# VH-VL binders against Mitochondrial distribution and morphology protein 38 (MDM38), part 7

Target 1, 223 residues: Mitochondrial distribution and morphology protein 38 (MDM38), of Saccharomyces cerevisiae (q08179r182to404)
Amino acid sequence: KLIEIRKKTSEFLHETLEESNLITYNTIENAEKKQKFLNFFRKLYSAKEGKIMTFQHDEISAIAQMFKNDSVLDNLSRPQLAAMSKFMSLRPFGNDNMLRYQIRSKLKDIMNDDKTIDYEGVESLSQEELYQACVSRGMKAYGVSKEDLVDNLKVWLELRLRQKIPSVLMVLSSTFTFGGLPKENYSKAFSPLAEKKETKSKYDDLLDLYYDGILQVLSSIPD

## First folded at step 5 (VH-VL; framework fv_necitumumab)

Design S60 (from K1 with light chain Q27K)
Fold by ESMFold2-Fast, scan of step 5:
Structure S60 (fold): chain C 223 residues (1-223), chain A 122 residues (1-122), chain B 107 residues (1-107)
Amino acid sequence: as target 1 above (223 residues)
Amino acid sequence: QVQLQESGPGLVKPSQTLSLTCTVSGGSISSGDYYWSWIRQPPGKGLEWIGYIYYSGSTDYNPSLKSRVTMSVDTSKNQFSLKVNSVTAADTAVYYCARDRITIYGVAFDYWGQGTLVTVSS
Amino acid sequence: EIVMTQSPATLSLSPGERATLSCRASKSVSDYLAWYQQKPGQAPRLLIYDASNRATGIPARFSGSGSGTDFTLTISSLEPEDFAVYYCQQRYNWPLTFGGGTKAEIK
């Protein structure tokens, strides 16, 4: 059931993100950050024109870090906010501000939980605690091994706490991981997951998957 | 026909503060596409970027000068200014103001003031 | 900071000859490189931005090429007014940095 809800909401978010400007380059005050944003955009434009482009983890992180939870939420439409709320297992109700408050509160809870889990260590969680932690972060957990749940949570903590990826982008990237990628718009773009890899651990594969999800979210910004 | 014009004293004593103003005409400082920079050139030497200001007041400075430099903007007068504290003979240079275009159509200093020579001497 | 190295320091040529000026970055700057022309007593003038695009009003004899670390400014046939100092600038990372300049002189 949860899987069905998450697939439906992620598909809707993917369809509508292109109609939303999550940020405009004219709101970026720092010149270096603005130029990095424009460079990222130029690479995306080239990829859409059929050129094979590679996106490095550091490049994706630098652009993702420029987004604020509030700025993203303020630019999402009511249907998008409702879909995100449903994806996060919340009941959407009230006006736009109430929906934004619900999502902010849930993201804050997850952020606080992230810090405590990181301090205590992912391996300190029981099977049930680990399962619930993954579910609450939009990860697939049903039928997933304990070791894979541990790896998923460790990747989430790396991106959130060390790479400083905003919570809202992490949740939106989970919609691409959970519901699948919009293949037409991104089939010609080189993502970290599509990169030619030699030998990688499960952790490295998951890290690539999450960066690919973040790239797909960022690629949904129209020009 | 955007024009930039530097103004300020041509002579500053060691340890004092160097203060320059750039007046912009033919275009608005309040455009999000442009950042406003100061660049200096010691006599017979190359160019050194000092810092920029955005019309919102947001600034960034060359790390080598950051402890001594402050910029400000006055959008009502279409001007931006540079202050360099505790000057020494090493600060003797021609000071240029420039418009820094950062857009999808191109990134460069597309317009420069004529420059003003500032000599640090007692 | 990214160090920009220009060569040669001085280029002695006659009007009508082809000039090739080199600029090298200590690390990749993608295509975020500009070229400026400066005559004695004057402000720098933008010639080329984003490695290969001519600025408005710049004659077709000026062209830029390169990406990453190695860049070239070419003047296909020197005119008398082209004898000046040329600077390259990277703007990939802050602080922004310029090359030491190449002086094009008649001789």
Scores: ipSAE 0.502, ipTM 0.842, lowest interface PAE 2.0, mean pLDDT 84

Design S62 (from K1 with heavy chain I104W)
Fold by ESMFold2-Fast, scan of step 5:
Structure S62 (fold): chain C 223 residues (1-223), chain A 122 residues (1-122), chain B 107 residues (1-107)
Amino acid sequence: as target 1 above (223 residues)
Amino acid sequence: QVQLQESGPGLVKPSQTLSLTCTVSGGSISSGDYYWSWIRQPPGKGLEWIGYIYYSGSTDYNPSLKSRVTMSVDTSKNQFSLKVNSVTAADTAVYYCARDRITWYGVAFDYWGQGTLVTVSS
Amino acid sequence: EIVMTQSPATLSLSPGERATLSCRASQSVSDYLAWYQQKPGQAPRLLIYDASNRATGIPARFSGSGSGTDFTLTISSLEPEDFAVYYCQQRYNWPLTFGGGTKAEIK
């Protein structure tokens, strides 16, 4: 049901995201931030052209932080807004502004819930509460172990609350877990670089996966 | 063609405020592709970046000067200004305004004013 | 702050000779390095941006190379008007910083 809907909407968003300007770089007021933005995307496009490039987590976070939910939503087309609405388990209706309002309201609810869960602790959630929290955030939850659900939610809270990644980018990055990877090996060139650990936890694997998803969203921005 | 021209007093007494204005012609200050900077050069020495301003009023300053520097912009006059308070002989320099280009196609100070010498002496 | 070091401080050459000017950054600045030319009594003039791209109107005898920490400005055959002071500038991090300059003078 939900999985099938999420898979189809993810595939549509991936196919069309390159047609949307998720940020207008000439609206970045701070010269240092604009320079970092240009540096980052030149590096991304070098990777697309076949050069092997690595990305640090803090590098990805710094760029992602420059995006705003409202600006991203303003630049999505009606079909993309409808797909995002369906992915978030909302019933799409009305004109573009109504869809943006629905998505904005849902993102605000998730943001408020994020703060509450972080304050109380992920471990305080019942199995059903944990399942619903993950589902609401666009995560795969059916057939996923409780330990993996806990790790997924902890990664989300780290990126959202501590790394200040905009909720809209978090949701868009989640679509990459339901849809296919970009054509052939191109996404491998964009994998985040993290210090190698002798024993890697599931938490670290999920963190890398989310950062890769964010990179893939960012790489869709036109040059 | 874009031109920048500095104006202001060439002589400032110690402890007073140094005030300069840069007038831009042949292009709009209100472009998102450009920031507007001040650079100075003491006689016989190298170049020192002072700070920049964006047409929205957003600024950033060289940490070495931050406590004494203020910049402002007047988009209606196509001008931006520099104030340096509590000046000393060390502030004696030629002051340049420059357009700071930050675009996909290149990053540099692409146009400079001709410079104005400001001498700090009693 | 990123410290920019230019060498040599002074280059004494004759017209027609090749000039090679060096600029070193204290940490990587990628390819975000600009070169400026300054003649006595004049404002600096942009020569090279993004390490290797010639600015509009700059003669082909000027070329820039390098990335990371080591950069070079080359003038393939000096003309009389090329005797000036040359500054490198890193554009990677704030505050923006310039090298101390290299003066090209007639031998």
Scores: ipSAE 0.279, ipTM 0.716, lowest interface PAE 4.9, mean pLDDT 84

Design S7 (from B3 with heavy chain S31Y)
Fold by ESMFold2-Fast, scan of step 5:
Structure S7 (fold): chain C 223 residues (1-223), chain A 122 residues (1-122), chain B 107 residues (1-107)
Amino acid sequence: as target 1 above (223 residues)
Amino acid sequence: QVQLQESGPGLVKPSQTLSLTCTVSGGSISYGDYYWSWIRQPPGKGLEWIGYIYYSGSTDYNPSLKSRVTMSVDTSKNQFSLKVNSVTAADTAVYYCARDRITIYGVAFDYWGQGTLVTVSS
Amino acid sequence: EIVMTQSPATLSLSPGERATLSCRASQSVSDYLAWYQQKPGQAPRLLIYDASNRATGIPARFSGSGSGTDFTLTISSLEPEDFAVYYCQQRSNWPLTFGGGTKAEIK
């Protein structure tokens, strides 16, 4: 089923992201933004060398915002594009440019849908509409409670519309939820700073999970 | 070895435009790790950052000078230029061009031109 | 803008003595601080970047320390060629700003 396809696809994407250039320094024109970008990756290097490093949510968002869907897609290899197409429930078809077109078109549909859902309110969706919205965004939806689906979609909208995280990074980060890769094998010292609260809501837990996923995607970028 | 050389008129009349060019040799201006800045120093005073330009043409200027400053880059000549409009005696200074290195291994102005004195007087 | 304050304005010492130069930022600049040396009639030269890293070719007698708002440049034993003006620069925020300079002169 879809779940099996997504698990295999996400594992493949995670294994191959390390071979991709998701962004180049040459695309960052603003000196302050470039310095923040380089500082972020300096922290990632320190974490990979065994130092305990913490990453703030706003720090992760600031770096993620520097990516554009088209630029990321242009730097993904054909196998990665095919895997992402399968993860998004698309039939991989044609050459590299056709795969990029399919993914771009799907991401644009999701973006338009995001704005519509945000305007109407997540609570306005029927059970079936809520389920379909979560599935379309690569979220784990089968066997998930209605309350959790609502929280997942609200977190997605917060990151997409208010934190302005690119759709492609959101989809790639979702693959970490379906992947069989243990987090411990990937990041010994990656610990995104959650908002410092003693009691965490499910919403806060989901924010941490999504930021962790985004951090893992960003950590897969070669120099 | 990377070298930067400033050039342009050493005397500018009040209300006119100060125009300087920096020529880069021994390295490419079209490399993403580097931003190209102008810094000035009035006689007997400290250093003031004017602004930078990236090889794409993207600029950022010191807010204190933003209304009067324009920078441009010519990657084919490996040069970048500074214009300061409506100059006054306060703009009299030695003008330096510098390479601003922004890399994962360090950030600083790592190479400077020798500087050129621009005097604003009638 | 972040204001950088250097002290003392003038430091009078003899060759062989230790020099300690201070630089203070009006708000935290983390470790994004550079030190430059300028001799009369010459362009500034990079000495220290990222608060404590010596630039290529800079003698071991030069060292930088500090973080946040308080920074120090130390010259362990002054050589005749070290008599110059020293500037600190913050690059945490734009616009980039420099301190007013410390002049190290012969006693």
Scores: ipSAE 0.505, ipTM 0.837, lowest interface PAE 1.9, mean pLDDT 83

